VH-VL binders against Myosin phosphatase Rho-interacting protein (MPRIP). Designs and how they scored, part 1

No score or structure here was measured in a lab: all are predicted.

Target 1, 108 residues: Myosin phosphatase Rho-interacting protein (MPRIP), of Homo sapiens (Human) (q6wcq1r43to150)
Amino acid sequence: KPIYGGWLLLAPDGTDFDNPVHRSRKWQRRFFILYEHGLLRYALDEMPTTLPQGTINMNQCTDVVDGEGRTGQKFSLCILTPEKEHFIRAETKEIVSGWLEMLMVYPR
Unless a header shows other numbers, all headers, positions and changes below count from the first letter of the chain; antibody chains are not in Kabat numbers.
F, E and O stand for the ipSAE by ESMFold2-Fast, ESMFold2 and OpenDDE, each averaged over both directions (binder to target, target to binder). V2 = 0.75 x the mean of E and O + 0.25 x the DockQ between their complexes.
[cut] marks letters that were taken out.
Atom coordinates printed by the task and the answers are left out, and those that the model quotes come from them; centres of patches stay.

## First folded at step 4 (VH-VL; framework fv_ofatumumab)

Design s1 (from b2 with heavy chain S31R)
Fold by ESMFold2-Fast, scan of step 4:
Structure s1 (fold): chain C 108 residues (1-108), chain A 120 residues (1-120), chain B 107 residues (1-107)
Amino acid sequence: as target 1 above (108 residues)
Amino acid sequence: EVQLVESGGGLVQPGRSLRLSCAASGFTFSRYSMHWVRQAPGKGLEWVSTISGSGYSTYYADSVKGRFTISRDNAKKSLYLQMNSLRAEDTALYYCAKDYPYDEGYFDYWGQGTTVTVSS
Amino acid sequence: EIVLTQSPATLSLSPGERATLSCRASQSVRSYLAWYQQKPGQAPRLLIYDASNRATGIPARFSGSGSGTDFTLTISSLEPEDFAVYYCQQYDYWPLTFGQGTRLEIK
């Protein structure tokens, strides 16, 4: 059922990038797995038995946009859903490009 | 199990350079962020620098930014700190520390430290 | 940077007594706070992470509590080996910062 996976950095919940103090928050390193049914899950490690910490329903995704202007961080993406903005970041251009390609099939 | 062994400390004059090394064993080195933390004689702990497991991300305390460079060699399981333009205030015991377990930013294992003394 | 203030600077107690150590942050660090113990001539030892979780091998007499800006390390009944310096550390923000330490000394 998994179709893509890898380590990414996730902006902590409640991070307000318009607040200068929050821009210094340490992002969390999590293992992300994208499933055929459109759920993007993240957990503490890559083990299939590790309980997910959260889920982003890509079937509800309205857009996936570059996040650098919003977050100040290189190689970041903003996943827009009706409920929430999710910010993820990769350590390299190649990693973020791969994720963008996989996630861009969902926005409506 | 997990071991961290620092080396490279010594007595140096102000303005000169020194390179510290940390040899790691007992864990998958490339998967963890590594840190340098220092402690001046009779003082508390001060975080100096962090490097991600891949080596692509580095972070520095303002007191050392522009003078110190953290690096790693994952094939050799070694962490380094290149210290340039040393000042008397850099005199400290320098610890190598391992992150737990997925770059959380707290340190589950520490080395014994290597002493750096900057004096004329 | 986030400033961590530990109090008291020195705590004088006897074996068998309860120790309560405070760490206050200049801004909320949520629950991203760790506690370390350091004995003379030794490297620090991780005691508590995520404010309240004991690290592997740490005796049950050590407990952590708090969230936001106010944190406490409690040692329910002091053993002779517990007399050491204790540091708190936040990891919610860059740069990573430590408190100045509380010295727990024998009365």
Scores: ipSAE 0.654, ipTM 0.902, lowest interface PAE 1.2, mean pLDDT 92

Design s10 (from b2 with heavy chain S33G)
Fold by ESMFold2-Fast, scan of step 4:
Structure s10 (fold): chain C 108 residues (1-108), chain A 120 residues (1-120), chain B 107 residues (1-107)
Amino acid sequence: as target 1 above (108 residues)
Amino acid sequence: EVQLVESGGGLVQPGRSLRLSCAASGFTFSSYGMHWVRQAPGKGLEWVSTISGSGYSTYYADSVKGRFTISRDNAKKSLYLQMNSLRAEDTALYYCAKDYPYDEGYFDYWGQGTTVTVSS
Amino acid sequence: EIVLTQSPATLSLSPGERATLSCRASQSVRSYLAWYQQKPGQAPRLLIYDASNRATGIPARFSGSGSGTDFTLTISSLEPEDFAVYYCQQYDYWPLTFGQGTRLEIK
């Protein structure tokens, strides 16, 4: 069922990148798993029994775009859904490129 | 047993450079973020710099940006702080500190510290 | 940067008494606050993380509470070894910042 996985940094809930103060928030290191049916799950670690901290439904995703301009952080992506913008970032260009390739399948 | 041992401190004149080292043991070094925290004589704690477990991400206090460089050698299980253009206000005991799992930004283990004195 | 203000600067109490130490943040740090104890000549020791969780090996007499901008460290019944300097630290924002410390001293 899982088709991709890895450690990423997640912008904290409620972060408003138009607010200069929020741009200094420390991002959370979480393990992300993308499932074949389009759910992107994140949790504290990679163990299957660890309860997820949240999910992003990629089947509702309208676009996945580069996030660097909005966040000020290298290797960040913005996952656009009608309800919310989700910001994730990788530590390297190779990691973010891999995630972009996997996530770009979903935008309508 | 987690152990962190700092070295490289000493007396140095303003404008000169010094490199601090921290030797780590007792945990999977490459899996944890590492930090430098300093304490001036008789004063409180001041965070200086952070490096992620991979070494790809680094962060600095504004007071040291452009002068200090944090780095690590995961094969040698060592953390470093290269300090350039030292100022009198950099005089402090420098601690090496280990992050908690998932690089949360608080410090579960600390070394004994190494003293840096910048004389004028 | 987030400024953490600790109060009082010095707290004078006797063994067996309850100690209450305050840490106030210049803006909300949610629950991303830790407390450390430092004895003279020693490195700091982690006591509390995520505002209220005791670190491994920390005695039950230590407890943390609060969220947002106002946080408290409580020591329910002081032991002689508890007289030390206590620091709060936030990790919700870069740069990481510490309070200026509260010195707990024997009356």
Scores: ipSAE 0.660, ipTM 0.904, lowest interface PAE 1.2, mean pLDDT 92

Design s11 (from b2 with heavy chain S33T)
Fold by ESMFold2-Fast, scan of step 4:
Structure s11 (fold): chain C 108 residues (1-108), chain A 120 residues (1-120), chain B 107 residues (1-107)
Amino acid sequence: as target 1 above (108 residues)
Amino acid sequence: EVQLVESGGGLVQPGRSLRLSCAASGFTFSSYTMHWVRQAPGKGLEWVSTISGSGYSTYYADSVKGRFTISRDNAKKSLYLQMNSLRAEDTALYYCAKDYPYDEGYFDYWGQGTTVTVSS
Amino acid sequence: EIVLTQSPATLSLSPGERATLSCRASQSVRSYLAWYQQKPGQAPRLLIYDASNRATGIPARFSGSGSGTDFTLTISSLEPEDFAVYYCQQYDYWPLTFGQGTRLEIK
């Protein structure tokens, strides 16, 4: 069951913000849905028939932190998991604050 | 049918300002990222500016940062480019262009352009 | 910024011949490359996106290939209406950039 959703910008997979070349990468606009079981899924659009492009398992999340210092982008968050860091960005402070509130319940 | 119609171009003196408009029809304007691309006489294409569907995110080519402002009015289905402190190098045909679904950054539809000439 | 270099600058061919146009990027743009056709006095027309996907309404004689830094646009058998300027464009990085163009002219 979906509990939260909205459009966010996702840093392309493999983006290394310590690499100067990667810092100018264009982030991808994707529709994100957080499900009650802790799966955060993203897809090309909000249509139910659209295949998901990926998932972030929030049940494995170790921390959710402000991403601006790492990415150089305002309203970005870093979702830390054992396998990798995921970077998402909102268009406004209000949108990123809402997502932070929803995601912060997961870190151990 | 998707249509983009630019207007507002003309002959202006260096240092002056000009505002370009683009009237959109045939698609849900507020759902799409929009762009301005220019082409100097006899030269190639140069990306100028981008604005997200919501209007919250804007991007600019380094050559126009601080001088040009992109904006949109979703209720009027119109895109704008406010051009201040114009220079001879800004002389070009200015195209309004529509992004593909999901804000990919390539342009599936273009207007016919409006000519801006910056000369004394 | 990512610099796209197109070659040749001018390609002179006859109808019925195969055209092969090159676009090289200064850094990898993965598969985020599009091709456009521009005829004199007209706005550009999208041909190919994501390096190899043909845009709606584009004839099958147009095909794109490549990834990373090296990309090719191929027109299998030239029609008279294909003589135009062709531009590549990357959208993996800000700022968005175009190649300088290849002019395809009738011999």
Scores: ipSAE 0.619, ipTM 0.900, lowest interface PAE 1.4, mean pLDDT 92

Design s12 (from b2 with heavy chain S33D)
Fold by ESMFold2-Fast, scan of step 4:
Structure s12 (fold): chain C 108 residues (1-108), chain A 120 residues (1-120), chain B 107 residues (1-107)
Amino acid sequence: as target 1 above (108 residues)
Amino acid sequence: EVQLVESGGGLVQPGRSLRLSCAASGFTFSSYDMHWVRQAPGKGLEWVSTISGSGYSTYYADSVKGRFTISRDNAKKSLYLQMNSLRAEDTALYYCAKDYPYDEGYFDYWGQGTTVTVSS
Amino acid sequence: EIVLTQSPATLSLSPGERATLSCRASQSVRSYLAWYQQKPGQAPRLLIYDASNRATGIPARFSGSGSGTDFTLTISSLEPEDFAVYYCQQYDYWPLTFGQGTRLEIK
């Protein structure tokens, strides 16, 4: 049921990018898995037995946009849902491009 | 048994260069962020630089940006710090440190350090 | 950068006494704070991470508490080997920063 997966950096919950201090926050490295039912889950590692730390429901996603202007970080994406904004970042352009392609099918 | 062994320190004149090395063993080196932390004689700890497990992301203290370059060779299980344009205030014991699982930014293992003295 | 201020600079106590060491952050670091012990001529040793989690192999007499800007390391009953310098470190923000240390010395 997983259709895509890989290591990404996740902005900590509650990060306010309008606060200059928060722009320096250390992002957390998490293993992300996108499932065919539209749930994007992240966990501490890639082991099947590791419990997920969180889930982003891509079926509720309204937009996926470039995040660099907002976060100040290269290769970052903003995933917009009605409840909140989620910020993820890849270590390379190729990784973020692959994720953008997989995630862009969801916004309405 | 996790081991980190630093080398490459020495006495150098201001403006010169040194390359520090850290040989790692006892863990899956490529899976962890690695760090350089220094300690000037009689002073506290100062974080210098971090490199991600993949080697793609690097971070530096403002005091060393543009002068120091962190790198790693995962096949050789080695961490490096290229130090250019050295200054007297770079004089310190330089530690190689291993991140905790999941690259959180705190250090579960440290080497014994290699001494860098910048003086005429 | 986040400044960590440790107090007192020096704490003089006897074996068997309780030690309480303070670390204050200039801005909230939530719970992303670690404590290290350093003995003369030795590398630092991780004691506590995530403000209150004891690292593997660390004796139960060591405990950490606090969140936000105010953190405490407590040693419930000092052993002779506990007299050392203690550093706090935050990892919520870049750059990573350490406190200036508290020296725990025998009275």
Scores: ipSAE 0.679, ipTM 0.908, lowest interface PAE 1.1, mean pLDDT 92

Design s13 (from b2 with heavy chain S33N)
Fold by ESMFold2-Fast, scan of step 4:
Structure s13 (fold): chain C 108 residues (1-108), chain A 120 residues (1-120), chain B 107 residues (1-107)
Amino acid sequence: as target 1 above (108 residues)
Amino acid sequence: EVQLVESGGGLVQPGRSLRLSCAASGFTFSSYNMHWVRQAPGKGLEWVSTISGSGYSTYYADSVKGRFTISRDNAKKSLYLQMNSLRAEDTALYYCAKDYPYDEGYFDYWGQGTTVTVSS
Amino acid sequence: EIVLTQSPATLSLSPGERATLSCRASQSVRSYLAWYQQKPGQAPRLLIYDASNRATGIPARFSGSGSGTDFTLTISSLEPEDFAVYYCQQYDYWPLTFGQGTRLEIK
């Protein structure tokens, strides 16, 4: 049951934003879908047959915060889970605001 | 079939401007990042600029920042490179290149290129 | 910026021989490395992406390997049409960068 979806940029796995070299890493454009059961999945494209590349379990999310200070990138968000920080960003303020509204209901 | 056709190159004097165009066909133009890559005579490839499919994000090589502007017209399926304050070192064959389907930053199709010569 | 160094600058071989071309990155680019072939007067042609995946229509004699900072393009048995300049390109970091090229010429 998808409840929200759209193209976002995902920081590459293993990116250390405290490392100056890593701050120039190219973010990956992926199609994100948020499901009613709380899984946020991302894939190479929006085709129904395309298998997801990864999943963020929003049911375990502890916070969703502005990511610009950490990443140096405008319109970025940090999704905090016990295991890992996930960084995503949008191309516009309007897109990131929509995602923030949808994702902020999950932190426990 | 995918086709990219560049135009607008020519001989121009230092300090002047040129506008390059790239006409695209055979794919959904607005869905792909597009790139300009140049090659100086007898030299290797140099990435110049990238524009996202939406046109909201642009990226530039340090050598052209502040002088070149990449843009696109998705309705016309055209890519542009506005080149201002041209220098002798901008002399090159300029290629229009299409990103691979997922905007990865490598190029599956290239145009034939348009020659820019900055001299005198 | 990430500097890609290709070696050798020129490789002289005969048809039927195996060609091995190297590309070294100044920092790890993981597996985000592509290879292109360019013949005189022609635009570059994508051969390999993600270090080891052949692009559509590329003959099986072309293979790519490596990860991190050390990459190799191998042509298992050279055909006359393979004599060209080969470029590697990384796309893990902005700016996108190319190696200086390896010229593969007939001995």
Scores: ipSAE 0.648, ipTM 0.902, lowest interface PAE 1.2, mean pLDDT 92

Design s14 (from b2 with heavy chain S54Y)
Fold by ESMFold2-Fast, scan of step 4:
Structure s14 (fold): chain C 108 residues (1-108), chain A 120 residues (1-120), chain B 107 residues (1-107)
Amino acid sequence: as target 1 above (108 residues)
Amino acid sequence: EVQLVESGGGLVQPGRSLRLSCAASGFTFSSYSMHWVRQAPGKGLEWVSTISGYGYSTYYADSVKGRFTISRDNAKKSLYLQMNSLRAEDTALYYCAKDYPYDEGYFDYWGQGTTVTVSS
Amino acid sequence: EIVLTQSPATLSLSPGERATLSCRASQSVRSYLAWYQQKPGQAPRLLIYDASNRATGIPARFSGSGSGTDFTLTISSLEPEDFAVYYCQQYDYWPLTFGQGTRLEIK
């Protein structure tokens, strides 16, 4: 069952923030849904029939940290998993704060 | 069904201001990023500015940054471009363009354009 | 900024011939590349997005290919209405940029 949802910007797959050229990459606007079982899914839009494009398993999350230092973008978060780092950002401080509260329960 | 209609273009002196409008219909306006793209006489296309669906994010070409301001009124389904400190090189046909599917950065519908001429 | 270079600047062909238009990016834009057609006095029309997907209503004779830095727009058999200017555009990076265009003209 969904417990939280909203529009976020996702760093394009393969973005290397240590490469200065990649820091100007256009982030992808996606609708994110967090489910009770700990899966965070994202899709092109919020329609129930729209197929998800990707999944972040929050049950494997080791940390959720501020992403601004790494990405150069304000209101960004880094979701750390054993397989890779996921970078998301919100358009406002209020949106990122809400997501941080929901996601910070998982690293413990 | 999707329509974009620009207005507000005209002949202006260098250093003056002009405000362009784009009236949108036929789609859920607030769900889509909107763009301004210009084309100088006999030249190619140049992206000018982008605004996200709720107006929280705006982006500008370096050539217009600090002089132009993009804005939108979702209740009126209208997009605006406030152009200050106009220069001869801003002379162009200005197109309003709709993103597809929502905020990817390519454009499925364009308006007819409105002509801006900056001349003494 | 990402520079898109289109070649040739002008392509002179006859109806029924195959047209091949090139777009090269100064750095990889992966598959985030669109193609537009513009006729005199008209706004541009979206032809291809994500390098190879045809936009709604675009005839099957138009196809796009490529990834990274090298992209091609192909028109398999030219119709009279296809003689126009064609632009490529990348949307992988800010600022969004267009190529300078290729004019397809009747020989």
Scores: ipSAE 0.745, ipTM 0.923, lowest interface PAE 0.9, mean pLDDT 93

Design s15 (from b2 with heavy chain S54W)
Fold by ESMFold2-Fast, scan of step 4:
Structure s15 (fold): chain C 108 residues (1-108), chain A 120 residues (1-120), chain B 107 residues (1-107)
Amino acid sequence: as target 1 above (108 residues)
Amino acid sequence: EVQLVESGGGLVQPGRSLRLSCAASGFTFSSYSMHWVRQAPGKGLEWVSTISGWGYSTYYADSVKGRFTISRDNAKKSLYLQMNSLRAEDTALYYCAKDYPYDEGYFDYWGQGTTVTVSS
Amino acid sequence: EIVLTQSPATLSLSPGERATLSCRASQSVRSYLAWYQQKPGQAPRLLIYDASNRATGIPARFSGSGSGTDFTLTISSLEPEDFAVYYCQQYDYWPLTFGQGTRLEIK
């Protein structure tokens, strides 16, 4: 079952934030849902029938850190997994704080 | 079919202003960064300015900072370059260029260009 | 700013010959380098991106190689329509910069 959800901005796949040009890339607005089994799913909208764009397995998450220094964007977070770094950004401080609180329970 | 059509170029005196426009069609305009690149007569290409898809970020060549302003109107699918305090060295053919998917910083489509001549 | 130096400035060859064009960066641009072709009176056309990836619709005779500071554009067998000016461009760091161009002309 879903335990948290909301709209966030997702950095495009392959974005290299060590490349200053890539930091200008348009982030993609996606609806994120965190499930009690630890899967974080994102899709084009909140409709149940909309196919997911991707899934982040929070049970494999090694850390969730502030992303502003890496991305140059306010209210961004980096979700670290063994296979990949995921960058998400909220539209407000309150939204990013809520997500950080929910996601920080996973890293060990 | 992707098309970019520039307009607004002309002959202007030093110190004056000019506004260039680029009309885009054939792609989801708001999903891509857009660029202005110029080419002086008989010379090579020079990047002038970039604007991100939603307009959150703008970048400028040092030669035009403080004088030129890039902007876009996604509803009208149009890109603009407001050029103030024009100098003789701004004389060039000005191209509108579309970024590749994910705003990579290289340009997959270019317009035909609009000529700006700054002369007394 | 990163300076890109192209050599030679002019390359005179005949159809059917192999062309090799060089682009050198003043500092590493990793693999973030593109190549463009420009014919007289026309806008530039993207040929190669990420140093070696061929853009859509570009013939297989065009290939790119290199990384870091040294890059090469190769045209394996020149066609008449290939005689043009070629530019390299880096997109690793702001500002975006182009090389000065190599003019490929018929001898």
Scores: ipSAE 0.221, ipTM 0.758, lowest interface PAE 4.2, mean pLDDT 90

Design s16 (from b2 with heavy chain S54R)
Fold by ESMFold2-Fast, scan of step 4:
Structure s16 (fold): chain C 108 residues (1-108), chain A 120 residues (1-120), chain B 107 residues (1-107)
Amino acid sequence: as target 1 above (108 residues)
Amino acid sequence: EVQLVESGGGLVQPGRSLRLSCAASGFTFSSYSMHWVRQAPGKGLEWVSTISGRGYSTYYADSVKGRFTISRDNAKKSLYLQMNSLRAEDTALYYCAKDYPYDEGYFDYWGQGTTVTVSS
Amino acid sequence: EIVLTQSPATLSLSPGERATLSCRASQSVRSYLAWYQQKPGQAPRLLIYDASNRATGIPARFSGSGSGTDFTLTISSLEPEDFAVYYCQQYDYWPLTFGQGTRLEIK
């Protein structure tokens, strides 16, 4: 069951924010849906028939922290999991605040 | 059908200002990023600026940063480029361009352009 | 910024021949590369996106290939209307950048 959703920007896979060139990578605009079972899925659009491009398992999340210092981008969050860091950002402070509130339920 | 119609170009002296407009039709304007791309006489294409669908994010080429401002009015289905402190090197045909679905950064539809000439 | 270098600058061929146009990036842009065609007095027209996907309405004789830093646009058998300037464009990085263009002309 979906409990939250909206458009966010996702850092491309393999982005190394310690590499000055990679800090200029264009983030991808994707529709994110958080499900009550802790899966955060993203897809090209909000249509129910569109297959997800990826999934972040929030049940494995160890922390959700501010990402601005790491990414150089305002309104960004770092979702920490044992396998990798996921970087998302919102276009406004209000949108990122809403997502932070919803995602902070999960960290171990 | 998708249409983009630019206007506002003209002859202007260095240091002055000009405002370009682009009227859009045939698609849900607020759902797409919009772009300005320019082409100097006899030269290639140069990306100038991008604005996200709701207008929350803007991006600029270094050559125009601090001088140009991109904006949009989604109710009027219009895109704008406010050009201040114009230089001779800004002389070009200015195209309005529509992003492909999902704000990918490549352009499926272009207008016919409006000419800006900066000369004394 | 990512610099895209197109080669050759000018390609002179006859109708019916195969055209191969190159675009090289100063750093990997993965598969985030598009190709455009521009005829005199006209706006550019999207041909290929994501390196190899043909845009709607584009004839099957146009194909794109490559990834990383080396990309190719191929026109399998030239038609008279194909003589134009071709631009590649990357969208993996800000700022968005175009190549300088390859002019395809009649021999």
Scores: ipSAE 0.607, ipTM 0.896, lowest interface PAE 1.6, mean pLDDT 92

Design s17 (from b2 with heavy chain S54T)
Fold by ESMFold2-Fast, scan of step 4:
Structure s17 (fold): chain C 108 residues (1-108), chain A 120 residues (1-120), chain B 107 residues (1-107)
Amino acid sequence: as target 1 above (108 residues)
Amino acid sequence: EVQLVESGGGLVQPGRSLRLSCAASGFTFSSYSMHWVRQAPGKGLEWVSTISGTGYSTYYADSVKGRFTISRDNAKKSLYLQMNSLRAEDTALYYCAKDYPYDEGYFDYWGQGTTVTVSS
Amino acid sequence: EIVLTQSPATLSLSPGERATLSCRASQSVRSYLAWYQQKPGQAPRLLIYDASNRATGIPARFSGSGSGTDFTLTISSLEPEDFAVYYCQQYDYWPLTFGQGTRLEIK
């Protein structure tokens, strides 16, 4: 069951923020849905029939931290999992604050 | 079905201002990023500015940062470009362009453009 | 910024011939490259996006290929209406940038 949802910007897969060239990469606008069972899925749009492009398992999340220092982008978050770091950002402070509140339930 | 109509261009002296408008129809305007792209006489295409569907995010070419401001009025289905401190190098045909779904950054529809000439 | 270099600057061919236009990026843009056609006095028209996907309504004779830094637009058999200027554009990085264009002209 979906418990939260909204449009966010996702750093393209393979983006290395320690590489200066990658810091100017254009982020991808995707519709994110957080489900009751802890899966965070994103897709091209909000239509129920649209297949998800990816899934972040929040049940494996070790931390959710402010991403601005790493990405150089305002209102960004880093979702840390053993597998990899996921970077998302919102267009406003209010949107990122709402997501941080929902996602901070999961670490450890 | 999709239509974009630019207006507001003209002849202006260096250092002056102009405001360009683009009237959109045939699509859900607020759901798409919009762009201004210019073309100097006899030259190629140059991206100028982008605004997200919500209007919260804006992007500018280095050549216009601090001088140009992109904005939109979703209720009126209109895109604007406020151009201040105009220079001879800003002389160009200015196109309004629609992003592809999901704000990809390429342009599936363009208007016919409005001409801006900056000359003494 | 990412610089896109198109070659040749001018390509002179006859109807019925195959046209091959190149676009080279200064850094990898992965597959985030589009091609546009512009005829005199007209706005550009989207031909190809994501390096190889043909836009709606674009004839099958147009095809795109490549990834990373080397991209090609191919017109398999030129029609009279295909003589125009062609631009490539990358959208992997800010700022968005265009190539300088290739003019396809009648021999």
Scores: ipSAE 0.702, ipTM 0.914, lowest interface PAE 1.1, mean pLDDT 93

Design s18 (from b2 with heavy chain S54H)
Fold by ESMFold2-Fast, scan of step 4:
Structure s18 (fold): chain C 108 residues (1-108), chain A 120 residues (1-120), chain B 107 residues (1-107)
Amino acid sequence: as target 1 above (108 residues)
Amino acid sequence: EVQLVESGGGLVQPGRSLRLSCAASGFTFSSYSMHWVRQAPGKGLEWVSTISGHGYSTYYADSVKGRFTISRDNAKKSLYLQMNSLRAEDTALYYCAKDYPYDEGYFDYWGQGTTVTVSS
Amino acid sequence: EIVLTQSPATLSLSPGERATLSCRASQSVRSYLAWYQQKPGQAPRLLIYDASNRATGIPARFSGSGSGTDFTLTISSLEPEDFAVYYCQQYDYWPLTFGQGTRLEIK
């Protein structure tokens, strides 16, 4: 059921990148798993028994775009859903490229 | 058994450079962010710098930006702090500190520190 | 930067008493706050993280509470080894910042 996974940095919930103060917020390292049914879940570690901290329903995703312009952070992506914008960031260009490839199959 | 051992401190004149090292053991070094925290004589704790597990991200306190460089060698399990243009205000005990699992930004293990004294 | 203000600066108590230490943030740090203990000549020791979670090996007499801007460290019944300096630290924002410390001393 899982089709992709790895460590990414997640922008804290409620971060407003149009607010200069919020750009100083520390991003949190979370383990992300993308499932075949389109749910992207994240948790504190890669263990199956670890409670997930959140889930992004990629079946609701309207677009996945480069996030560097919005966040000021290299290798970041913005996942757009009707609910909210989700910002994730990889440590390398190769990691973010891999995630972009996997996530781009979902936008309407 | 997690161990962090700092070295490289000493007495140095203002304007000179010094390189601190921290030897780590007892954990998967490349999986954790590492930090330098300093404490001036009789004063409180001051965060200096952070480096991510693979070295892709670095952060610095405003007081040291442009003068200090944090780096790591994961093969050698070592953390470094290159200190340039040293000032009297940099006089402190310098601690190497390990991030908690999952890179949270607080420190579950500390070394015993290495003393840096900047004076003429 | 986020400023953490600890109070009181010095707290004088006797073994067996309850200690309550405060840490106030200049703006909300949510629950991203840790507490450390430091004894003379020693490195700091992590006590509490995420405002209320005890670190591994920390005695049950230590507890943390609070969220947002107002945080408390409580030691329910002081032991002789608990007389030390205590620091709070936030990790919600860069730069990471510490409070100035509260010295817990024997009355």
Scores: ipSAE 0.456, ipTM 0.857, lowest interface PAE 2.1, mean pLDDT 91

